# VH-VL binders against TATA-box-binding protein (tbp), part 18

Target 1, 182 residues: TATA-box-binding protein (tbp), of Cenarchaeum symbiosum (o74045)
Amino acid sequence: MLDPRTRPRVVNVVSTSDLVQRVSAKKMAAMPCCMYDEAVYGGRCGYIKTPGMQGRVTVFISGKMISVGARSVRASFGQLHEARLHLVRNGAAGDCKIRPVVRNIVATVDAGRNVPIDRISSRMPGAVYDPGSFPGMILKGLDSCSFLVFASGKMVIAGAKSPDELRRSSFDLLTRLNNAGA
Short names: E, the ipSAE of ESMFold2; O, the ipSAE of OpenDDE; V2, 0.75 times the mean of E and O plus 0.25 times the DockQ between their complexes.

## First folded at step 10 (VH-VL; framework fv_izeltabart)

Design z48 (from z40 with heavy chain T100D, light chain D98Y; at its last look DockQ between E and O 0.87; V2 from the best seeds 0.78)
Fold by OpenDDE, look of step 10:
Structure z48 (fold): chain C 182 residues (1-182), chain A 121 residues (1-121), chain B 111 residues (1-111)
Amino acid sequence: as target 1 above (182 residues)
Amino acid sequence: EVQLVESGGGLVKPGGSLRLSCAASGFTFDTYWMHWVRQAPGKGLEWVGEIIPIFGYTKYNEKFKSRFTISLDNSKNTLYLQMGSLRAEDTAVYYCARYDYGSGSYYFDHWGQGTTVTVSS
Amino acid sequence: DIVMTQSPDSLAVSLGERATISCKASQSVDYSGDSYMNWYQQKPGQPPKLLIYAASDLESGIPARFSGSGSGTDFTLTISSLEPEDFATYYCQQSHEYPYTFGQGTKLEIK
């Protein structure tokens, strides 16, 4: 049996925030921590990356920001705040407050052993498994979560919008797999 | 408020193609499974297929797999159903529906108003 | 495919009276103690509306006069006391396996 208490490991957090103002492309392009090319995406966005960021922040000219690559909600929000700070300090945006929102938490769970998805998928309601097209079994989880289960026992939980959702969904996934005879 | 709005329906000749759209508001597709369900005039409901955006996967009713394609544009928060080789029996109202899981079942908790497709010579 | 068969096809009931609709699946839609059965209401010109999920759980916002029961292959939707807005077509639906399938519908008419 799989241990339902196995903790998922967050590998990516996607969060967003809106500056509620247009960002100066010119000023953004001049920022040392920003990669901006007018030829890329029609000049609609730039990327902010600092050594302190685990990932990066995409900044749209519209003022919308997307943080990716962070391995915690805290780090993800930190990236957005840091990006805002750089934009404001460099005059690319006016002083403002942001309200980061978690959009997606991606985590992995390792069963530590093989999971017979070829056997259990046929008996699990809603399981999507087509080894000819995709090597993993897909399940819908609680809340906004979805599961990807590989035969190796490696599993992905995606779609969680809070750590609580992630934990609850991880427990649910492992419980469902146990019930299926994993 | 969750809202789904289908569009793109119309009159098309047999053998023709048509792309339906489903614009969502009040939520984003990225963490939801979205489905197409159709209903022929005066008939019941028929599941067409689903898309799982978070993993980039689609699953179809085998009946439609060779002719229909489901896709999604996250930037527009819009779901699509591309239909080809249309037949008279494809005449129906096409609904997009949001899919959820809880309490030991999967269900469609939100539906669009539907868009009408009429295939006729 | 799992075939869902509702009975009756149509039902005439008076206001304030109880309505009972049956749904039979060609095979069990139960798994691990749960029933993957849902009920929807559809009015003319409108999309289906979720009423009951997991055989007996009431969707949020749905009046308590609606209830679902059953397991395995036999399910029932009950409206304890019909209101004018309850006259519609009702569908059962299984989510036990792909492809998801619906009953043929039961039209509830005012007597």
Scores: ipSAE 0.824, ipTM 0.919, lowest interface PAE 0.6, mean pLDDT 95
Fold by ESMFold2, look of step 10:
Structure z48 (fold): chain C 182 residues (1-182), chain A 121 residues (1-121), chain B 111 residues (1-111)
Amino acid sequence: as target 1 above (182 residues)
Amino acid sequence: EVQLVESGGGLVKPGGSLRLSCAASGFTFDTYWMHWVRQAPGKGLEWVGEIIPIFGYTKYNEKFKSRFTISLDNSKNTLYLQMGSLRAEDTAVYYCARYDYGSGSYYFDHWGQGTTVTVSS
Amino acid sequence: DIVMTQSPDSLAVSLGERATISCKASQSVDYSGDSYMNWYQQKPGQPPKLLIYAASDLESGIPARFSGSGSGTDFTLTISSLEPEDFATYYCQQSHEYPYTFGQGTKLEIK
């Protein structure tokens, strides 16, 4: 039986914030640690990656920002705050406050063994398994969470909005798999 | 506060095409499963299909024989139903609905107001 | 496809009285101790609204006069004391397997 308390490993956190102002494309093009190319997305955004970032921050001319590639919520929010500071220091944006929001936490769980998704998917309500179209079994979780389960026993939890939601979703997934005879 | 608003309905001749939209506020479609459900005049509700945006997967009621396509534009937080080869029997109010799981069941916890499609000559 | 059949097709009930609506599935909608069966209310010109999920679990914000019961193939929605706002059409719906299906509806009218 799978251990329902197995901790998921966070692999990506997506978070966003808004500077509530336009960002100077000219200043971004001249900034260190910033890549701006008007041929990419019509020049609507630049990418900031400083040495302290696990991932990077996309900054749109509209003032919207997207943080990707961080492995924790704290690090994801840190990337947005650092991007804001970098923009202000280089005159690409005026001084401002931001309110970071978690959009998606993606984590993995490894069963350590094969999972019989063919048998499980044919019995379990709500299981989506169409290997001709998609290689894993898909399940709806609580609220914004979704699960992807591979025959190898590798599993993905996506859509969580907080670490607590992720933990509850992991417990739910493993419990439902055990009840289905995994 | 979750809100869903459909639009794009209207009068279409048999064999024609139409694209319906569903705009959301209070949540984003990228992490939720979304469905289309329709209701013919004086009839009950009929499931059309679903989209699972986070994994890029769609599933349809086979009754429609691939005449309908569900898609999503995350930048606009808008769900679409593209309908082709329309028939008189497709005349209905079309709803978008948010899908959830709880207590070991799946259900539609939020519905839009619906948009009306009329197929007639 | 699982066919969901409601009874009656319509009924007339006085304010303050009890209303009972049944729903029968053509095959069991149970799995692992859970019933994949839901109830919705729909007023004219409005979308459906979720009342009950998992056969008997009351959705948040729905008055306690609504209750659901049953398992397997036989399910019941009960309104213990009718209020004016309860006159609507009611649908059962199974989420056990694709395609998801709804009952034909039961119209609850003022007697």
Scores: ipSAE 0.678, ipTM 0.861, lowest interface PAE 1.5, mean pLDDT 91
ESMFold2 (binder alone), look of step 10: mean pLDDT 90; pTM 0.927

Design z49 (from z40 with heavy chain F27Y; at its last look DockQ between E and O 0.91; V2 from the best seeds 0.00; counts 0 for: loop humanness VH .296 < .308, pae E 2.1 > 2)
Fold by OpenDDE, look of step 10:
Structure z49 (fold): chain C 182 residues (1-182), chain A 121 residues (1-121), chain B 111 residues (1-111)
Amino acid sequence: as target 1 above (182 residues)
Amino acid sequence: EVQLVESGGGLVKPGGSLRLSCAASGYTFDTYWMHWVRQAPGKGLEWVGEIIPIFGYTKYNEKFKSRFTISLDNSKNTLYLQMGSLRAEDTAVYYCARYTYGSGSYYFDHWGQGTTVTVSS
Amino acid sequence: DIVMTQSPDSLAVSLGERATISCKASQSVDYSGDSYMNWYQQKPGQPPKLLIYAASDLESGIPARFSGSGSGTDFTLTISSLEPEDFATYYCQQSHEDPYTFGQGTKLEIK
């Protein structure tokens, strides 16, 4: 029996925020922490990465920002705030407030043992398992979450928009697997 | 507010191809499973297939697997149904629908208004 | 494939009266204590609208006069007191296994 209380480990948080203004490509390109190439995406975006960031922030000329690679919501939001700060300090954007929003939390759960997905997948409604095309079983979870379960017992939870949603979904996944005879 | 808007329907000759689109808004597009369901004139509902955007996986009604392809463009929040080798019996209103899970069941909680495909000589 | 059979095909009921629609699955649509059965309402020129999911749970925004019951292979949609806007076609749908299938529909008409 799998422990339904097994805690998922966040591996990636995607969050967004809007500066609600155009960003100066020229100024952004001049930023030491920014990678900007006019040839990339038609010059519509740059990437901000500082040593303090776990991931990076994509900044579009439109003012849209996307944070990726952080392993917590706090870190993800921190990246957006930091990116904003650098943009403003370097004159690439005017002073503004941002409102970060979590778009996706990706987490892993390790069952600590093999999960017989080949056996249980046929029992679980909604499960998608085609080992000829993909080695993992896909399952829809609560709210906006989806699950990927491998035979090794490694599992991925994607789509959560909050830590609470992630926790509920993890519990649900493990419970459903137990009910299926995992 | 969740909104699904289909487009691309029209008149096409047998053997022809057509691509339908479903523009989604009001939610994070790639986190929900999306389905195509069609309804022939005066008939019931028929499941065509689904796509799991977040994992990029598709599953089809075997009836359509050889002729229809479901895809998406996350940058546009748009779902597609590429139809080939169209037949008269493919004449229908095509709906995109959002799929969700709750209370121990899967269900279509949101539907587009549909787009009409007419296959005729 | 799981075949969903509704009865009756059409039903004429007066305003304020009770309407009952049956849906039978060719095989059980239950798993682990849950019923993978949903009900939809469709009006002419409109898409289906979710009414009931998981056999008996009422979708948010749907009037309480709608209710679902049943398990296994036998399910029922009940409208306790018909309102003018309730005259439409109703479909049951199973989500137990693909291909996901719908009943043939029951047209509810005003008597």
Scores: ipSAE 0.789, ipTM 0.909, lowest interface PAE 0.7, mean pLDDT 95
Fold by ESMFold2, look of step 10:
Structure z49 (fold): chain C 182 residues (1-182), chain A 121 residues (1-121), chain B 111 residues (1-111)
Amino acid sequence: as target 1 above (182 residues)
Amino acid sequence: EVQLVESGGGLVKPGGSLRLSCAASGYTFDTYWMHWVRQAPGKGLEWVGEIIPIFGYTKYNEKFKSRFTISLDNSKNTLYLQMGSLRAEDTAVYYCARYTYGSGSYYFDHWGQGTTVTVSS
Amino acid sequence: DIVMTQSPDSLAVSLGERATISCKASQSVDYSGDSYMNWYQQKPGQPPKLLIYAASDLESGIPARFSGSGSGTDFTLTISSLEPEDFATYYCQQSHEDPYTFGQGTKLEIK
């Protein structure tokens, strides 16, 4: 029996925000810790990665920003705020406020043992398992969440929009696997 | 709120091909499962296939597997249905639909308005 | 494939009266105490609209006059007091296993 309260380990958070202004391509090209090249992607974005970031922030000329690679919501929002400050300090954007939004939380759960996904996928409604095409079992979770379960007992939860949704989804996944005889 | 808008339908000859689009808005496109469902004139609904955007996995009603391909472009929040080797029986309204799970069931909670494909000489 | 069979194919009912539509699956669509069965409404020229999921759970924004019941292979959609906007075609649909299949439809008409 799997423990439904096993805490998932967050491995990636995607968040976005909007500066609600255009960003200077010239200033981004000259900034430290920023990669901008007009020849790449039509010059529509630059990439900010400071030494303290777990991941990086993509900044679009439109003022849209995407944070990736952070391992918590707090760190993901922190990356967006740091990118905003960096742009403002270097004159690439005017002073502004942002309202970060979580887009995707990816986390892992490890059962610590093999899971008989071949057997349970044949019994469980909605389970997708086609090992010739894809190595794991795929299962739709609550709301925006999806699950990937490997025979090794390693599992991925993706698509959560908040830590609370992630916890509820993890509980749901493990409960459904137990009911299927995992 | 959630909106799904299909386009790309039209008149094609038997043996021809056509690509349908479904533009999505009002939700995080790359996290929800998406399906195509069709309806022949005066007939019921028929499931065509699904895509799981976050894992890039597709599954088809076996009836269509060799002729239809589902794909997506996350940068445009757009789902596609590429149809080939079209037959008169493929004449239908094609819907995209968002798929979800709740209360121990799966269901289509949002549908587009549909786009009409007519296959005839 | 799970065949979904609705009855009747069409039904005429007066405003304010009760309508009942049946759906029978060729095999059980239950698993672990849950029914993988949904109901949709479709008006001419419009897409289907979700009414009920999990056999009996009412979708948000759907009037309380709609209800669903049943389990296993036998399911029922009930409209307790018919309103003018309820004249449409109704489909049951199973999500237990692919291919996901729909009933042939029941057209509800004003009597």
Scores: ipSAE 0.564, ipTM 0.820, lowest interface PAE 2.1, mean pLDDT 91
ESMFold2 (binder alone), look of step 10: mean pLDDT 92; pTM 0.939

## First folded at step 11 (VH-VL; framework fv_izeltabart)

Design z50 (from s59 with heavy chain S30Y T100D H110S; at its last look DockQ between E and O 0.88; V2 from the best seeds 0.00; counts 0 for: SAP .518 > .496)
Fold by OpenDDE, look of step 11:
Structure z50 (fold): chain C 182 residues (1-182), chain A 121 residues (1-121), chain B 111 residues (1-111)
Amino acid sequence: as target 1 above (182 residues)
Amino acid sequence: EVQLVESGGGLVKPGGSLRLSCAASGFTFYTYWMHWVRQAPGKGLEWVGEIIPIFGYTKYNEKFKSRFTISLDNSKNTLYLQMGSLRAEDTAVYYCARYDYGSGSYYFDSWGQGTTVTVSS
Amino acid sequence: DIVMTQSPDSLAVSLGERATISCKASQSVDYSGDSYMNWYQQKPGQPPKLLIYAASDLESGIPARFSGSGSGTDFTLTISSLEPEDFATYYCQQSHEDPYTFGQGTKLEIK
C-alpha cells in the first residue's frame, strides 16, 4: 500500500498580478534584468529574471504579470513583487500595489515503488491510460486538480491553487490508488 | 460566474468541415477538463470527446476519432472542435461542458448554450 | 459501451404530485462504494443542467425536492412535489467509463 501521507514536493507555482496600468515597452527593454524582443513576441510581453528569482515573471504591456518557476507560493509572490519593484525603479511603470493570486501549483509525489497502472487503470472510473500515445495514467481530482501517474511510481499533481488543496489532492490520489490495488 | 459560450455553428454541405469555438470565463480554464457533447434534433445527448489542458491530452468517442479534433488556446481561454467529413447525421446542437470530480463521481457541472450545426445538401 | 435506459419515455404528473424516473445501466456503474451516476434537467432551447451527482448528492442550488437513489445498475430520480418549473426532460448519465453515455431522456409533462 502507498502511504497517503506522503508529502508532495512543489516544483512550480504559477501566480498572477495586475499592475492596472500599461508598461513602457521601451523602458522595460532597457532593464538589465529584462528580456524583451518586439520581433519575437510582437511587443506584447517581456520576461524579468533576477538572480534572486527561482523562475521568471512575464510582464505584458497591458500590465498583467505572470510568475512561473518558483517552488513555493511565498517565492512566487516574491517574484511578482520584485518584478514590480524593478519596473517602477526603472520608470517602466508607475508606483502601484499588486495583489498576487495563485493560479496553479504543480507538485510531484514519489511512491517509492512501481505502480501497476496498466492493471489498475481499467478498474478506475475516469482513468485515462493509452500507453501507445501517453506513458502515464491521468486522473481527475478534487479542487480542480489533475493527476499523472507513471508506472515508476512517480506522480504529478497539477491544478491546486493552495497548499491545502495540494495536500488534500495528494491524499485523495494515494487513497484512490490504494483502493484500486496499487 | 462560470460561463461557456459556443460559436461557429452553421449550415455546411456533406463532406464539408467546420470549426466550433467555446469561450470560457469565470474560472481557471486550463485546470479543468473540457468536453464536447452534442444533441441531434429531438434526440438525446452524445459524448464527443474531451481535452485535458493541463497535460495536453485529448480523448475521443471512438465514433468521432477519425473526423473530429479537439484543441484549445489557453491565451484566449477558448476550446475548439474541428469537424471534418461532415455527414447529415452530424446535424446537432453542440455543447461545450466543464468536467469535475467530487463525492465519488465525475459530472458536467457547467454547460454552454450550444451552437447549432446543420449538415445538408 | 454502457447503455443507459430510462423509463418511462414520458410521464404526465399533476402539480404538487410526486414524480419518479428510473434509469437502468447495462452494467454496474459502481466502484469502490461509489455510484458514477448523474442526473440532468433540460428545458427546450437550453443546455442540460446538473441536478444530482454520485447517484444521490444534490448539486448546489438545486431544490431539496429533487433526490436521487440507487446503486449498481438501477437508479431513480424523484421529485417529491412538482413545481411548474420542473416540467422538462431529464437525463441520467454514467461516468464510470468512456464513452460517457446518457439515457434517452424522460419528458415530464403536466397532467
Scores: ipSAE 0.797, ipTM 0.905, lowest interface PAE 0.6, mean pLDDT 95
Fold by ESMFold2, look of step 11:
Structure z50 (fold): chain C 182 residues (1-182), chain A 121 residues (1-121), chain B 111 residues (1-111)
Amino acid sequence: as target 1 above (182 residues)
Amino acid sequence: EVQLVESGGGLVKPGGSLRLSCAASGFTFYTYWMHWVRQAPGKGLEWVGEIIPIFGYTKYNEKFKSRFTISLDNSKNTLYLQMGSLRAEDTAVYYCARYDYGSGSYYFDSWGQGTTVTVSS
Amino acid sequence: DIVMTQSPDSLAVSLGERATISCKASQSVDYSGDSYMNWYQQKPGQPPKLLIYAASDLESGIPARFSGSGSGTDFTLTISSLEPEDFATYYCQQSHEDPYTFGQGTKLEIK
């Protein structure tokens, strides 16, 4: 039987924020740790990756920013704050404050054993399993969460908007799998 | 505030094609399961199909899967229903609906206003 | 496919009185103690609106005069004291397995 309290491992956090101002393309092109190319994406954005970032931050000339590749919410928000400071220090943006928002948390759970998804999927309401079209079983979770379960016992939780939502969804997933005879 | 707005309905000849759109505000389609449901004049509701964008998966009521395609444009936060080889029996109001899970059940918690498709000579 | 059959097809009830609508599924929509059965209200020219999910759980913002009961194959929607805005068509819907199916509808009209 699966342990419903098994903690999911966060593998990616997407977060966003808005500088609420335009960002200088000229200054971004000249900044260290920044990639900006007018020919790419119509010159609408640059990419910031400092040595301390796990991932990177996309900065749009509109002032919108997207953080990807961080393995925690704290690190994801940290990337946005670092990008803001980098832009301000190099004159690409004026002094400002930001309010980061989590958009998507992706995490994994490993059952440590095979899960009989072919048998389980035929019994669980709402289970989507069509191996000719898509590997693994898909389940709808709470709120914006969705689950992907592989026969190997590897599982993905995606779409969570907070660590609390992720934990509740992980518990829900494992409980539902146990009830189905996993 | 969650809102869904369908568009693209109209009069189409038998054998023709039509693309319906559904635009969302207050949430992003990418992390939700979305469905199309239709209702013929004076009739009940009929499930057309679903899309699970975060895993790139679609599923159709078997009677539609050869003629209808569901897709999503993330940049516009807009859901589409592409309908081909239309028949008179496809005349209906078409709704997009958000599918959700809670308390051990699945349900359509939000619906658009619908868009009307009429297939007639 | 699970066939959902509502009874009656139409129902005339006076304001302030009780209305009861039945829904019967061709096979059980229960699993592990949960009922995968929902109720929607639809007024002319409007989309359906969720009232009840999981057979008996009231959706947020829905008045307490609405209640649902039942399990397995037999389900009931009850409006304890009718208000003028309750005159509409009501649909049950199973979410146990695809294709997800709806009852034929019950039109509730003023007596």
Scores: ipSAE 0.605, ipTM 0.829, lowest interface PAE 1.7, mean pLDDT 90
ESMFold2 (binder alone), look of step 11: mean pLDDT 89; pTM 0.902

Design z52 (from z47 with light chain D98Y; at its last look DockQ between E and O 0.89; V2 from the best seeds 0.81)
Fold by ESMFold2, look of step 11:
Structure z52 (fold): chain C 182 residues (1-182), chain A 121 residues (1-121), chain B 111 residues (1-111)
Amino acid sequence: as target 1 above (182 residues)
Amino acid sequence: EVQLVESGGGLVKPGGSLRLSCAASGFTFDTYWMHWVRQAPGKGLEWVGMIIPIFGYTKYNEKFKSRFTISLDNSKNTLYLQMGSLRAEDTAVYYCARYDYGSGSYYFDHWGQGTTVTVSS
Amino acid sequence: DIVMTQSPDSLAVSLGERATISCKASQSVDYSGDSYMNWYQQKPGQPPKLLIYAASDLESGIPARFSGSGSGTDFTLTISSLEPEDFATYYCQQSHEYPYTFGQGTKLEIK
């Protein structure tokens, strides 16, 4: 039986915030740790990656920002705060506050053994499994979560909006798999 | 407030094509599964297919033999149903519906107003 | 495919009276103690609206006069005291397996 309390490993957090102001394209082009090229996407955004960022932050000239590639919510929010500070220090944006929002947490769970998804998917309501099209079984989870389950026992949880939601969804997934004969 | 608005229906000849749209507001598609369901005149409801946006996966009722394609544009928060090789039997009102899971069941918790497709010579 | 059969096809009921609609599945829609059965209301010129999921769980915002019961293959929708806004067609729907299927509908008419 799978242990429903197995902790998922966060592999990506997407978060956003809004500076609520236009960002100077000229200043972004001149900043260190910022990739901005007017020939790319019509100059609509720059990409900030400072030392210490696990991922990067996309900054749109509208003031919208997207953090990707961080492996925790704290790190994801930290990237947005660092991007804001970097923009302000280099004159690309005026001093401001931001309120980061988690958009998506992706995590993995590894059972460490094979899972009989052929048998499970044929019995379990709501399972999506078409191995000729995609090798994994797909399930809808509680709240904003969705699951991928592979025959190898590797699993993906996506769509969580908080660490607590992720933990509850992981417990739900593993419990449902056990009940289905995993 | 969750709102779904279909459009793109109309009169089309057999063998023709149409693209239906479903514009969403009050939520984003990235974490919800979305379905198309149709209703022929004087008939009941029939499941057409679904998309799982977060994984980019689609599944269809095999009855339609791959004549339909479901896709989305997250930047416009809009779901599409591309319909090809249309037949008279495809005449129906087409609904988009939001899919959810809870209490040990799966269900359609929100529906659009529908858009009418008429396939006739 | 699971065939969903509703009874009756049409029902006329006076305001304030009880209405009962039956739905029978061609095979069990139960799994692990849960019934994968939902009920929808469709008023003329409107889309379907979710009333009940999991056989008996009332959707948020639906009046308490609606209730569902049953398990396995046999399910019932009950309206305890019919109001004018309840004239509509009612559909059961299974979510036990793909393709999801609906009953043929029961038209509820105010007598």
Scores: ipSAE 0.716, ipTM 0.857, lowest interface PAE 1.1, mean pLDDT 91
Fold by OpenDDE, look of step 12:
Structure z52 (fold): chain C 182 residues (1-182), chain A 121 residues (1-121), chain B 111 residues (1-111)
Amino acid sequence: as target 1 above (182 residues)
Amino acid sequence: EVQLVESGGGLVKPGGSLRLSCAASGFTFDTYWMHWVRQAPGKGLEWVGMIIPIFGYTKYNEKFKSRFTISLDNSKNTLYLQMGSLRAEDTAVYYCARYDYGSGSYYFDHWGQGTTVTVSS
Amino acid sequence: DIVMTQSPDSLAVSLGERATISCKASQSVDYSGDSYMNWYQQKPGQPPKLLIYAASDLESGIPARFSGSGSGTDFTLTISSLEPEDFATYYCQQSHEYPYTFGQGTKLEIK
């Protein structure tokens, strides 16, 4: 029996925010913390990375921003705020407020033992498992979550929009696996 | 408000190809599973396949696996159904549908208005 | 594939009367106490509309006169008192295994 209370480990948070203004490509390109190449994506975006960021922030000329690589919601939002700050300081954008929104939390769960996905996948309604094309079993979860389960017992939870949703989904996944005879 | 709008339907000759589109608004595909379901004139509903965007995985009805391809463009929030080697029996209204899970079931909670594909010589 | 068979193919019922539609699956669509059966309503020129999921749970916004029951292989959709807008074609659908399959439909007509 798997422990339904096993804690998922967040590995990536995707969050977005809009500056609600166009960003100066020229000014952004001049920023030391920004990688901007006009040849990339038609010059529509740049990447901001500072030593304090766990990941990076993609900044579009439209003013839309995407934070990736952070391992917590707090860190993810922090990246967006930091990116905004650098843009404003360097004159690439005007002073503004942002409202970060979590778009996706990716987490891992380790069962600590093998999970017989070959056996249980045929028992679980909606389970997608084709070992010839993909080695993991895919399952739709509650809310906005989806699950990827490997025979090794390694699992991925993706799509959660909050830590609470993630916890609920983790519990749901492990419970469903137990019910299937994992 | 959740909306799905299919397009790309039309008249095509047997053996031809056609790409259908499904534009979503009010939500994004990134955390949803999206399906295609078709309905021949005066007939019932037939499941075509689905895409799981978050994992980049597709699953098809074996009946269509060799001829149809489902994909999406997240930047446009648009779902696609590429159809090849079309046959007269592929004539149908093609629906895109949003998929969800709850209370011990999977279901299609939102459907587009459909786009009509007519395969005729 | 799981074959879904509805009965009857068509049904004529008067306004205010009770309508009952049956759906039989070629194999059980139950798992772990749940039934992976849904019901949809379709009107001419419109897409299907979800009515019931998990055999008996009413979709949000659907009138309470609609209800679903059953388990295993035998399921029933009931409309307790027919309203004019209820005359349409109804489909059952299993989500127990791929490929997902639908019943052939039951056309509910006004008597």
Scores: ipSAE 0.851, ipTM 0.938, lowest interface PAE 0.6, mean pLDDT 95
ESMFold2 (binder alone), look of step 11: mean pLDDT 90; pTM 0.925
OpenDDE, look of step 11: ipSAE 0.843; ipTM 0.936
ESMFold2, look of step 12: ipSAE 0.707; ipTM 0.862
ESMFold2 (binder alone), look of step 12: mean pLDDT 91; pTM 0.927

